VH-VL binders against q9nrl2r1430to1533. Designs and how they scored, part 102

Target 1, 104 residues: q9nrl2r1430to1533
Amino acid sequence: GGVHELSAFEQLVVELVRHDDSWPFLKLVSKIQVPDYYDIIKKPIALNIIREKVNKCEYKLASEFIDDIELMFSNCFEYNPRNTSEAKAGTRLQAFFHIQAQKL

## First folded at step 7 (VH-VL)

Design s27 (framework fv_erenumab)
Fold by ESMFold2-Fast, scan of step 7:
Structure s27 (fold): chain C 104 residues (1-104), chain A 122 residues (1-122), chain B 110 residues (1-110)
Amino acid sequence: as target 1 above (104 residues)
Amino acid sequence: QVQLVESGGGVVQPGRSLRLSCAASGFTFSSYAMHWVRQAPGKGLEWVAYISYEGSDKYSVDSVKGRFTISRDNSKNTLFLQMNSLRAEDTAVYYCAKYTSYGLRGYYFDLWGQGTTVTVSS
Amino acid sequence: QSVLTQPPSVSAAPGQKVTISCSGSSSNIGNEYVSWYQQLPGTAPKLLIYENNKRPSGIPDRFSGSKSGTSTTLGITGLQTGDEADYYCATWDDSLSGYVFGGGTKLTVL
């Protein structure tokens, strides 16, 4: 990783945030809003947290960035049944991510 | 059948305390987060406080923070609101409400009690 | 003060249609599900609509919900005298990290 690699991470996060299927992933889930979420999901993450980590230069390898994005999708599929709009959005956004991640 | 019944309201002077209770029946109380919602005379609904399934997580709106404490006793299927340092603006009907969530955005109050009236007057 | 704006009152005759609007912002209605509550005079609120447009058991199909952008609407067709009530929209607000209610709309059936 370096400055050029961090620019690529930032660009990819921006593309994910702008995608129509990003809505389940934009911010951390609130305990008040979804009381059982943190009983099921032990490593919560969201695009705003990932973007903050990119901006603070916390990713030293592309694999660390990719792992956090994949954790985000894994959490979605763990919490949300396959037939939900959340899981369907996650499936489409993950496919989009895999295509865009070829740039990394 | 499935119901919530509030009690503990009354008429009190400013600066005094009241404890409201909400008795739940007909559903598994410990499986649901619970809320208190109030309504001042002639006014709309105002969200007051939240408590998680086991009581480990609590939240209240800023206007009552430090004065009101929400708690629950799952062994007795009962929700409480301890109200200290009461003010005239706390005068309202207080409703307990059962909170249902589905997915990340499907959240609503599917069961309400009939309310208990709190009047703070000198 | 209310962050969700409803008209204070609406009126119509029996058998007519009414729509009650609820306007918010991108931090609430724009990205969250909306519920609607009916409060008959002297009674507790009752869930009428959840997840923008779904009805719980026992709510007749003449009640409907819709959401467009940062606004939501409650529709009532075939208006009946027993529909005279206050109606409240409600949702989560991301900026406040809390649950918010509209100011309420009094429906008068004349």
Scores: ipSAE 0.388, ipTM 0.820, lowest interface PAE 2.4, mean pLDDT 90
Fold by OpenDDE, second read of step 8:
Structure s27 (fold): chain C 104 residues (1-104), chain A 122 residues (1-122), chain B 110 residues (1-110)
Amino acid sequence: as target 1 above (104 residues)
Amino acid sequence: QVQLVESGGGVVQPGRSLRLSCAASGFTFSSYAMHWVRQAPGKGLEWVAYISYEGSDKYSVDSVKGRFTISRDNSKNTLFLQMNSLRAEDTAVYYCAKYTSYGLRGYYFDLWGQGTTVTVSS
Amino acid sequence: QSVLTQPPSVSAAPGQKVTISCSGSSSNIGNEYVSWYQQLPGTAPKLLIYENNKRPSGIPDRFSGSKSGTSTTLGITGLQTGDEADYYCATWDDSLSGYVFGGGTKLTVL
C-alpha cells in the first residue's frame, strides 16, 4: 500500500499504545478474568476500540475523541483501587495524554 | 488446593540478614498483588510490604524502609522478603497474604499463609 | 499506636450479640473499603468481611460489617464459643501509602 501521514488522532493513539503505562488499556477487560467488571462499568472502552473508531473516521471533533479517552481513564479509576498498578498506570498515562491533547 | 507456604524464618543476631520466601499454589500467582504482614509475639497484625502483580509497584511500612525489600518471581510462583539490618523489634511471625482478585475494588487479603517465625536476639 | 483504633477486648455470653468498633480518619476508612479479619488462637488470620459489609463464601451471616464516615463496626450475633478470637479491621491509608490494621480486639465468650 501507499504511505500516508497519520492524522493527529491516529498519532496520539499510537503514542498512547506505545507508552509504558498503556497495558491496562490496550483491549477490553475479559469477562472471564474479571467477572464483575461489566456489572460496574457500563460504557467499556479501550485503546483498540478507540483506534478502530479513528480508522473509521467516527470522530468528527477533537472533543469526541478526548471524551472517549477520558472515559477510558474514568472507567479505570472507577473500578480499580488507587493503589493498584492499573490505577497508577492510568494516572501516569492520563497525565501524558493531557499534555499531548493540547496539540490537537 | 489454594495455599501459601512461608519459609526462611529462624533465629538471627541484630544487624544480620534473612530472606523469607512464600510459595504459592492453586491459583494464578502472577495475576495477584501480594503482601507481607507480621505479628510480634502477643501483639497485633502489622502490614509490612506490598508488591503489585508484575512487581512494578512496591510499598512498605516506614519502619522497614531501607532495610526490607519485597520482590517476586512469577515464573516460580514465589514471593520474597529480603530483610537486612535486622533489629529486635523485627521479631515476629511473618505472613504472606494474597491481595484481592484482579481488578476488584476491595482492599483485602483473601488468602494467608501459616507464617514463618523470625527471632532477632543477641 | 495503631492507625486504626479498636477496643482491646469485648466479651459476651453464648447466643448474645457483640459489636467491635474501628475508628480511623479521612485518609483511610473515610476513603477506602474496610476489611475485617478473624484470628483464632494459634492460627493465621482469616478474611471475615470485605468491602465494608460483604461476606466471603463460608462466612456465616452472623457476621456483619458496616461503615459510616471514618468508622466501621463488626457485628456478631448468636455468639458461639468458636467465635473466641482476635478481630482486626484493616484498610489502605492514602497518606501513608500503605495498608493499616487496627490494634485488634480480643473477643471472649463467657
Scores: ipSAE 0.014, ipTM 0.668, lowest interface PAE 7.3, mean pLDDT 91

Design s28 (framework fv_erenumab)
Fold by ESMFold2-Fast, scan of step 7:
Structure s28 (fold): chain C 104 residues (1-104), chain A 122 residues (1-122), chain B 110 residues (1-110)
Amino acid sequence: as target 1 above (104 residues)
Amino acid sequence: QVQLVESGGGVVQPGRSLRLSCAASGFTFSSYGMHWVRQAPGKGLEWVAVISYEGSDKYSVDSVKGRFTISRDNSKNTLFLQMNSLRAEDTAVYYCAKYTSYGLRGYYFDLWGQGTTVTVSS
Amino acid sequence: QSVLTQPPSVSAAPGQKVTISCSGSSSNIGNEYVSWYQQLPGTAPKLLIYENNKRPSGIPDRFSGSKSGTSTTLGITGLQTGDEADYYCATWDDSLSGYVFGGGTKLTVL
């Protein structure tokens, strides 16, 4: 992707990071806190990794960026039961993302 | 067959260092996170430190931060606790423990070593 | 001062029942699985209950666990002299980013 696309991806990632519901997504799920996570989730990802990929120009298309964000939410809902604070935060943050992603 | 064996304890003067080892056998060591837990004479259990299965994530209790370092060598099935700047209040039996969970967040120690005694006295 | 609070001691006669309480907060028991450990004099702790109410192989059904809100209890029925030990509740604490133990309860069977 171009300079304008990278700027848009960076802006969106920053908005996600600043959101009150970003706390489960800021870094990879802790192997200490959730030791079986990596047995269940085969493609782990987090906002810090996505931001690094943006900074290294690894996204050529907006769809690739969107796919990684959606994978992050999919992982959250696969691992965490609906009644958890993680799943509730994920639901709200995903809704916020869908609104912001319309600008891409 | 499945066991944890601690070693490296002893009597040392305040300000000195000790390195504890925990040898694991009978399970796939590299697949599990490991903890150190201590117990001062006549006192309860106190969690000390934890390390992730591959070694990159570590946490420790505030009272030992900057002095104790947890590490592991998966090729040797061994857990370590490097203890620097030892204080009298670090005197305890030190246990290594394997933890596991199975689904939701939270974990428990399903295997414990027999402990190694550390005495810090002048 | 322990983050999880237990009574320091409990006692009963052989064959009787006891319950040992453990109280925490929303950052630990309220949000996490709880485990219980038995420590016989001079020995390492042994897992007694995990995931609030499950028993490892070899732990008899007279030992039970329960959790409600920010508290958990260990129940022991049909007390035997071999049950004399210290009992600890334990869980992860989200605010401390660490594992925490209760202060321990000494069970005496007389």
Scores: ipSAE 0.006, ipTM 0.559, lowest interface PAE 12.9, mean pLDDT 85

Design s29 (framework fv_erenumab)
Fold by ESMFold2-Fast, scan of step 7:
Structure s29 (fold): chain C 104 residues (1-104), chain A 122 residues (1-122), chain B 110 residues (1-110)
Amino acid sequence: as target 1 above (104 residues)
Amino acid sequence: QVQLVESGGGVVQPGRSLRLSCAASGFTFSSYSMHWVRQAPGKGLEWVAVISYEGSDKYSVDSVKGRFTISRDNSKNTLFLQMNSLRAEDTAVYYCAKYTSYGLRGYYFDLWGQGTTVTVSS
Amino acid sequence: QSVLTQPPSVSAAPGQKVTISCSGSSSNIGNEYVSWYQQLPGTAPKLLIYENNKRPSGIPDRFSGSKSGTSTTLGITGLQTGDEADYYCATWDDSLSGYVFGGGTKLTVL
């Protein structure tokens, strides 16, 4: 039977969302939840925004997609101290991403 | 001393208004988001509203939207809850609470006031 | 009624162990940190557990928290009569854009 196949970007985002360490990255941080976040992080991004951009065909090059994912990890390491659960989750998820991104 | 002190509660008839205040001391009030939480007689805790540290971002529970307005005056270390069109179901003890967050974790109330009682009755 | 479900009551004898469950969904416990609050009769709530399993200064190690998926549990060992109180789980709910409390569990020490 006919199966709709996902784009490479969509498949990768789905794999990231399903990963155990994705919890810090699923949605944008709000000012209510983390008051100083937007004073420190100037280009906020999250997996739900990246997935929306993939679905709207906003990435022209694989490098643009990779840049947004890397920005997400960079923001995590800039805001969260190295010994936090957030930073540790980010480190593991980033390693997973680098392996999967070889498909792009 | 680190504390929160609520005031402004009382007995009012349905349809009337009350303004609650919460005076903060002993910490940098302007650095924290603040919440109102209520508890009806013999019932559990119900979150009411939150305001960001700068005062620009606000959320409230659906049952009070359009009736209750949370605000703050950072120069006076004071949190407010303006309650309009009060209903019998708004009868409760109202607590103000200091919200602490650290990174993407630590969303908790580390300091509570003692509460102020609001009774809405005919 | 509440978006976080707790048993209304639990009972145990002094010295025993009790656990209080709290069940939510992916929009709250599943993607946010959980806190537990103790409310003694006639008093304001007090923070008991934060960040799923951490204790504030002054809370004895008889109290513990854990989280698995969309559920969280409060454990109390060596029960004392002074532990009689209402216990609430709480977290942020992304779909409601607000903080939510469980319905509360009344602990009676027989």
Scores: ipSAE 0.013, ipTM 0.625, lowest interface PAE 8.6, mean pLDDT 87

Design s3 (framework fv_erenumab)
Fold by ESMFold2-Fast, scan of step 7:
Structure s3 (fold): chain C 104 residues (1-104), chain A 122 residues (1-122), chain B 110 residues (1-110)
Amino acid sequence: as target 1 above (104 residues)
Amino acid sequence: QVQLVESGGGVVQPGRSLRLSCAASGFTFSSYAMHWVRQAPGKGLEWVAVISYEGSDKYSVDSVKGRFTISRDNSKNTLFLQMNSLRAEDTAVYYCAKYTSYGYRGYYFDLWGQGTTVTVSS
Amino acid sequence: QSVLTQPPSVSAAPGQKVTISCSGSSSNIGNEYVSWYQQLPGTAPKLLIYENNKRPSGIPDRFSGSKSGTSTTLGITGLQTGDEADYYCATWDDSLSGYVFGGGTKLTVL
């Protein structure tokens, strides 16, 4: 019998997507729902975009993958006041990410 | 005083046009997306259209696409709905409404106008 | 033809409680926050609940909202005659790229 494994980056993205606090990060923010988002956030990103980049082998270095995940959290904290459900979810998911990234 | 005041409604024959206006005061109009919502006599609320705060993005319900155009003039704090080729089914009270968002999925109408009545009748 | 389904009417006596349901799908309630509106006879709608379960300033705590899966519920306790109105749920629908309202529920307090 054989063993098949997903890439380390894909495994980490899957764990982030499965987390209860991933909802602000699953897809790009709608500018109709959040009209000023794209005036404030100049480099938007979301987990679906990051996962596509992983699947297309667009990350040459682990640091590039980590930078995109950190950009996602940075955007969340830049746009959302700290007491919002988005910022609280981002804080918890970022802590989870740091723990999971240590296991890579 | 924070308010929205609609005008431009009236009685019109099928196939004619009307332009509705919504005058905003008491808040920074240019910072908010704006909506039109209608209500036919004795019926429920039906969303009609939305325009982004800068006016670059617009969405409307399929039944009015190609006939109704939402627009805004931020220098005059005014929202518009241009209604062409009016049909009997467009008879309704038309409300303008201000959106408010609490983050990425929080989207609701915190301020409504009093409405303006449009009657399409022969 | 409403995308969100509500009962057409509910009724109860003063002081009692009622719940008004609103059922949708994964493209609307399942993915988005829900708001509720009260429309007294002859008036414009007024916001009652936003972000599934939050009340604006001035709305008494007798009004509550909850969401589970693709459905949401408005709860009203301690019913008063002044609560007689039409109640609407509303949310964004991803597949339609637009807002949708429930068909409305007429509350009668007998």
Scores: ipSAE 0.076, ipTM 0.674, lowest interface PAE 4.5, mean pLDDT 87

Design s30 (framework fv_erenumab)
Fold by ESMFold2-Fast, scan of step 7:
Structure s30 (fold): chain C 104 residues (1-104), chain A 122 residues (1-122), chain B 110 residues (1-110)
Amino acid sequence: as target 1 above (104 residues)
Amino acid sequence: QVQLVESGGGVVQPGRSLRLSCAASGFTFSRYAMHWVRQAPGKGLEWVAVISYEGSDKYSVDSVKGRFTISRDNSKNTLFLQMNSLRAEDTAVYYCAKYTSYGLRGYYFDLWGQGTTVTVSS
Amino acid sequence: QSVLTQPPSVSAAPGQKVTISCSGSSSNIGNEYVSWYQQLPGTAPKLLIYENNKRPSGIPDRFSGSKSGTSTTLGITGLQTGDEADYYCATWDDSLSGYVFGGGTKLTVL
């Protein structure tokens, strides 16, 4: 059910936030720090935005939640070259997410 | 071969304007964000402004907002800084710097120009 | 008064080792990569170290960087007279949402 699914989404977001490799994903990328980011990334998203959507009950289906998390990783790999610490963190966190998401 | 060359500095009275230019060569200018960094006489380095590779996003330190405008012309491989309402506190050597960002936290200035001197005095 | 604190000066003899410190906080060095710049007298700054401990091509391995917690250090071994310069650490500051440079350290080779 809906309520159970939202509780599961919150738990999963908390686990992602606490993961050592979450640092590239905690907040929206700063336009001042990385001014070319928004020239490249058309649909920016971060864990704080996803968590807010969970808290506001905006995810009605597990697929909607999963799509937002996957968009976050897709953005990471689109912007960051594969050999960067950001891309490596994204790869490890995405693998962790795929394991945890099997519970959804 | 890979270089940045600034020009346009000079001695001006307070309230006047100057336009600085930075000519880039030896790399694909349109693929990099560009910065202006200044250094007052006997002082340290201070970041001034940045512009995205397409020129759509621009940011500057609060002390120059509304007075300085960063811009670029990718067809001419040139970066500009339009400085209006100049104050004594703006007296500095102004450096053009190429910003390398390989990720969300991996940033540094891998190429600097020689600098152009701006002196604002009465 | 800089958000990144460096000693104003250091000195050593040719052939010796010197370490230049740079202290910050959790909003800058503690959370971001650090770069170091060398400014020879009368010249523009040059990149010396990036991403805490990496050297660009052309920078000899007697220059090294390290980061621990909210501090970073630049090490120079086999000191030469040509190393006389101002050295700046730099990083992003999350709380200020801007680039910050240390106050600079004047290295004198006696």
Scores: ipSAE 0.182, ipTM 0.735, lowest interface PAE 4.3, mean pLDDT 88

Design s31 (framework fv_erenumab)
Fold by ESMFold2-Fast, scan of step 7:
Structure s31 (fold): chain C 104 residues (1-104), chain A 122 residues (1-122), chain B 110 residues (1-110)
Amino acid sequence: as target 1 above (104 residues)
Amino acid sequence: QVQLVESGGGVVQPGRSLRLSCAASGFTFSNYAMHWVRQAPGKGLEWVAVISYEGSDKYSVDSVKGRFTISRDNSKNTLFLQMNSLRAEDTAVYYCAKYTSYGLRGYYFDLWGQGTTVTVSS
Amino acid sequence: QSVLTQPPSVSAAPGQKVTISCSGSSSNIGNEYVSWYQQLPGTAPKLLIYENNKRPSGIPDRFSGSKSGTSTTLGITGLQTGDEADYYCATWDDSLSGYVFGGGTKLTVL
């Protein structure tokens, strides 16, 4: 814990937000925008929620932070067929995340 | 045989009410958000309102807020638009449209009805 | 600004090509996918392009879409008289919490 680890999580979230492939993940999916999303996805999450949790010191371990990011990608691949722009963006952003997460 | 059929249009005086219906067939109506889009004579398309697949979330253009109410009955595969306090500027062909996406963003109308005409005399 | 701006009209001869532009902002085109709709005289609109550049089944490859920043473009090659129609760009606008259409472009094939 502590403030230095919070700064590491904040820096990583900022890098994810600034990545070209972050657009599907910036905010929660609306029921208007995606039919059946909340029938399929039981634990919705997005980068804005993860960033808020970082700022409120809700992550006590790096594994908790990593688990929320991985849940976000898992939800993407569960809802979106492999050939969608969303799934392809998720694949690239997840690879980027795995490289950056080595710093945690 | 996938189609949307609008009904309920007509000629009405300013300040009166009218209820439009859109009957859906050939697809699972309860799985899709639905929209109303209108077009005034000789003018472009103007979005009016949207309703989520289960009916819990609704949005509408500011000019109709407080006057128009979108609703749906999934048991009858029917979309509705209740139009109150009608004005001359509400004169248009009203289309219902099915909202489709193959991902988390960028929705599009893959199916449109043929429209029903609403004329508000001034 | 949450407005989609299109030229009111465009014209060309059969066999030629045209480009129809559509300009928006960061709250709409800059943040969302774009669709294009074709409306033949006296008919309901029909989907022509979705997700910026994809064609539904039955739409010929003469029609193409592209997006750059806060603008999008519809391209039509090998113009035919049957292409005379109104063309609309459209997308979701985050600041308005609603769907928006461009003003429409009337294509005349001379």
Scores: ipSAE 0.006, ipTM 0.606, lowest interface PAE 10.1, mean pLDDT 86

Design s32 (framework fv_erenumab)
Fold by OpenDDE, second read of step 8:
Structure s32 (fold): chain C 104 residues (1-104), chain A 122 residues (1-122), chain B 110 residues (1-110)
Amino acid sequence: as target 1 above (104 residues)
Amino acid sequence: QVQLVESGGGVVQPGRSLRLSCAASGFTFSSYAMHWVRQAPGKGLEWVAVISYEGSDKYSVDSVKGRFTISRDNSKNTLFLQMNSLRAEDTAVYYCAKYTHYGLRGYYFDLWGQGTTVTVSS
Amino acid sequence: QSVLTQPPSVSAAPGQKVTISCSGSSSNIGNEYVSWYQQLPGTAPKLLIYENNKRPSGIPDRFSGSKSGTSTTLGITGLQTGDEADYYCATWDDSLSGYVFGGGTKLTVL
C-alpha cells in the first residue's frame, strides 16, 4: 500500500495510455462527436481522469482504482457494438489491463 | 407481429401544420431510438429526425429545424412528428423507422412502416 | 446533394453480377457502420445489409456488403428480375449529428 500502491497505479496508467489501443479512452467522449453518449452512459470516465485521481491520491485501495478502470471499459462495451473499432480496442486493452493488474 | 403503422398524412396548404403518428407493436418500443424518414415523389430517401429511447435526445435535418418536432409517448408505443410551417418541398411519403439500439450512433433501421403521405400544395 | 454519393443507376442481365458504390467521408462511412436498404417499386425500404457486411435473416447470400475507408460497396450476384429496385446506403454522420442516406441507385434488370 501507500507509496508503493500509488507508484503502481501511476505506472499502470502510463502503460495503458501508451498502449496502441488506448485511443478511445484517453479523454472523455465528445458530445459533439457522439451526440447521445451521455444520455446512455451515466458515469463517464477516461484515462486522463483516472490519472488525475491517481495524482491526487484519491485511490486508497487497489479495488477502487480497478473499479474505475473497469467502469471505463464497461462504458465502452455498453455503448459500442462489439465489432466497432472502439470495442475491439477496448477488448484488447482490457485484456492487457487484467494482466498488468495482477501486479497490484 | 412486429410492425410500425404511420398515420396523420393528408393534403394541406403551405404554412399549415400537420401531426404524424407512428404506432409501434410487437417489440419493446421504449428500448429503441426511433426515426422519421421521408421520400419526395420520384426522389430518394431523406432522413428527417431521430429521438432517443427515452426521448431526452433529439436531432433533425437542417431543412426542418425550427419547424418539425419529433416526440414520443412510450406509454402508448407511439412516435410523433409535429410539422409546422409546411412547405411544398415537404411533400413526401413519411416513414417511421426503428433503430436497432437505444442510442444513435452506428446502427441501422431493421423495421419500417408503410408510410403516410403528406402533400403540401396551394 | 446527398451526403453519400451513389451512381444514379446500374443495369445488368439476369444471372449477372452488379456492384453499387457508395462514397462518403471520415465523419460518416469512415467512422460508422454502413447499412444498405432495398426499396422495391411502391414499397417501403427494407434492410438489406447491416454493419457493413452482415445480412439479416431472410436476405440471400447473393447480396453482400463491403467497406473500405470512406467508401462502401453493395454486391449482387445471380441477378434476378425481382432484384429490380432502388438501393440506398446509409449511416450516421457525426459532423451533422444526423443519419444520412445516399442518393439511391436504380437497378434495372435487362
Scores: ipSAE 0.015, ipTM 0.672, lowest interface PAE 6.7, mean pLDDT 91
Fold by ESMFold2-Fast, scan of step 7:
Structure s32 (fold): chain C 104 residues (1-104), chain A 122 residues (1-122), chain B 110 residues (1-110)
Amino acid sequence: as target 1 above (104 residues)
Amino acid sequence: QVQLVESGGGVVQPGRSLRLSCAASGFTFSSYAMHWVRQAPGKGLEWVAVISYEGSDKYSVDSVKGRFTISRDNSKNTLFLQMNSLRAEDTAVYYCAKYTHYGLRGYYFDLWGQGTTVTVSS
Amino acid sequence: QSVLTQPPSVSAAPGQKVTISCSGSSSNIGNEYVSWYQQLPGTAPKLLIYENNKRPSGIPDRFSGSKSGTSTTLGITGLQTGDEADYYCATWDDSLSGYVFGGGTKLTVL
């Protein structure tokens, strides 16, 4: 086994980014590509923003980190109908997150 | 009747300006992003510009950036393309297109106008 | 040059099958849905396929789309003379932050 030298939050974000179902969550949605997104989603967030907050030590409690990840999934399910590839990817990635988040 | 009708094309000399219009009818214009796509004589389709629902977000292809400005007037159901400093390479049929999507990756043009011809020649 | 590569022409006889390819990269076809457009001579383009393999109402099932990796394919079976047209693939390109079209393929029904 290797020595764990990364923060728990950084390690979890890296695992999420590397997951096959992370593609809807890697970066903020483009206003040009998806023009109605920001009319529906009032608190946009993505894994790159969350990772930056982790690196700047902006999460003081595990609950704050978990809330941002859950906001990301909530936005996905609010915008994307259930039968889309986006919503299905979100469902699988959220389940993966919940398993790992039990350690926090 | 759901349609897009372009106008404003013509023959102009290099360095001149033209303003194209696209009149929309039969759908809620303010609920869709709108695009301009052009086609040079005997050539393929080239995307030119897009404008968001409210008109606050705009993007254009690099070859026209700084020269062309896309805009819209939702109260008149009309899309515009202001074309300044025209070059011979801008000679094309200009199409107005309605952009539709489903989710974050399901992007397509489900309605096209008939096109308006712009010829830039000396 | 187009960022999406299509053969410039394809031809076949009435009743035959033809396949038109469209090749891109991870910044476009590899990451985004693809649509296909038919342009009959002297007319505006018309949506033929959207979201890789879906047909809008009014498009016959002779037309099909598929995507694999960074490439997509339009299939046409039971070719008819009325199918003579230019065919374009199109998608969003993440690197360019814009919509891109293939160079077009002219289909001739011999």
Scores: ipSAE 0.387, ipTM 0.785, lowest interface PAE 2.0, mean pLDDT 89

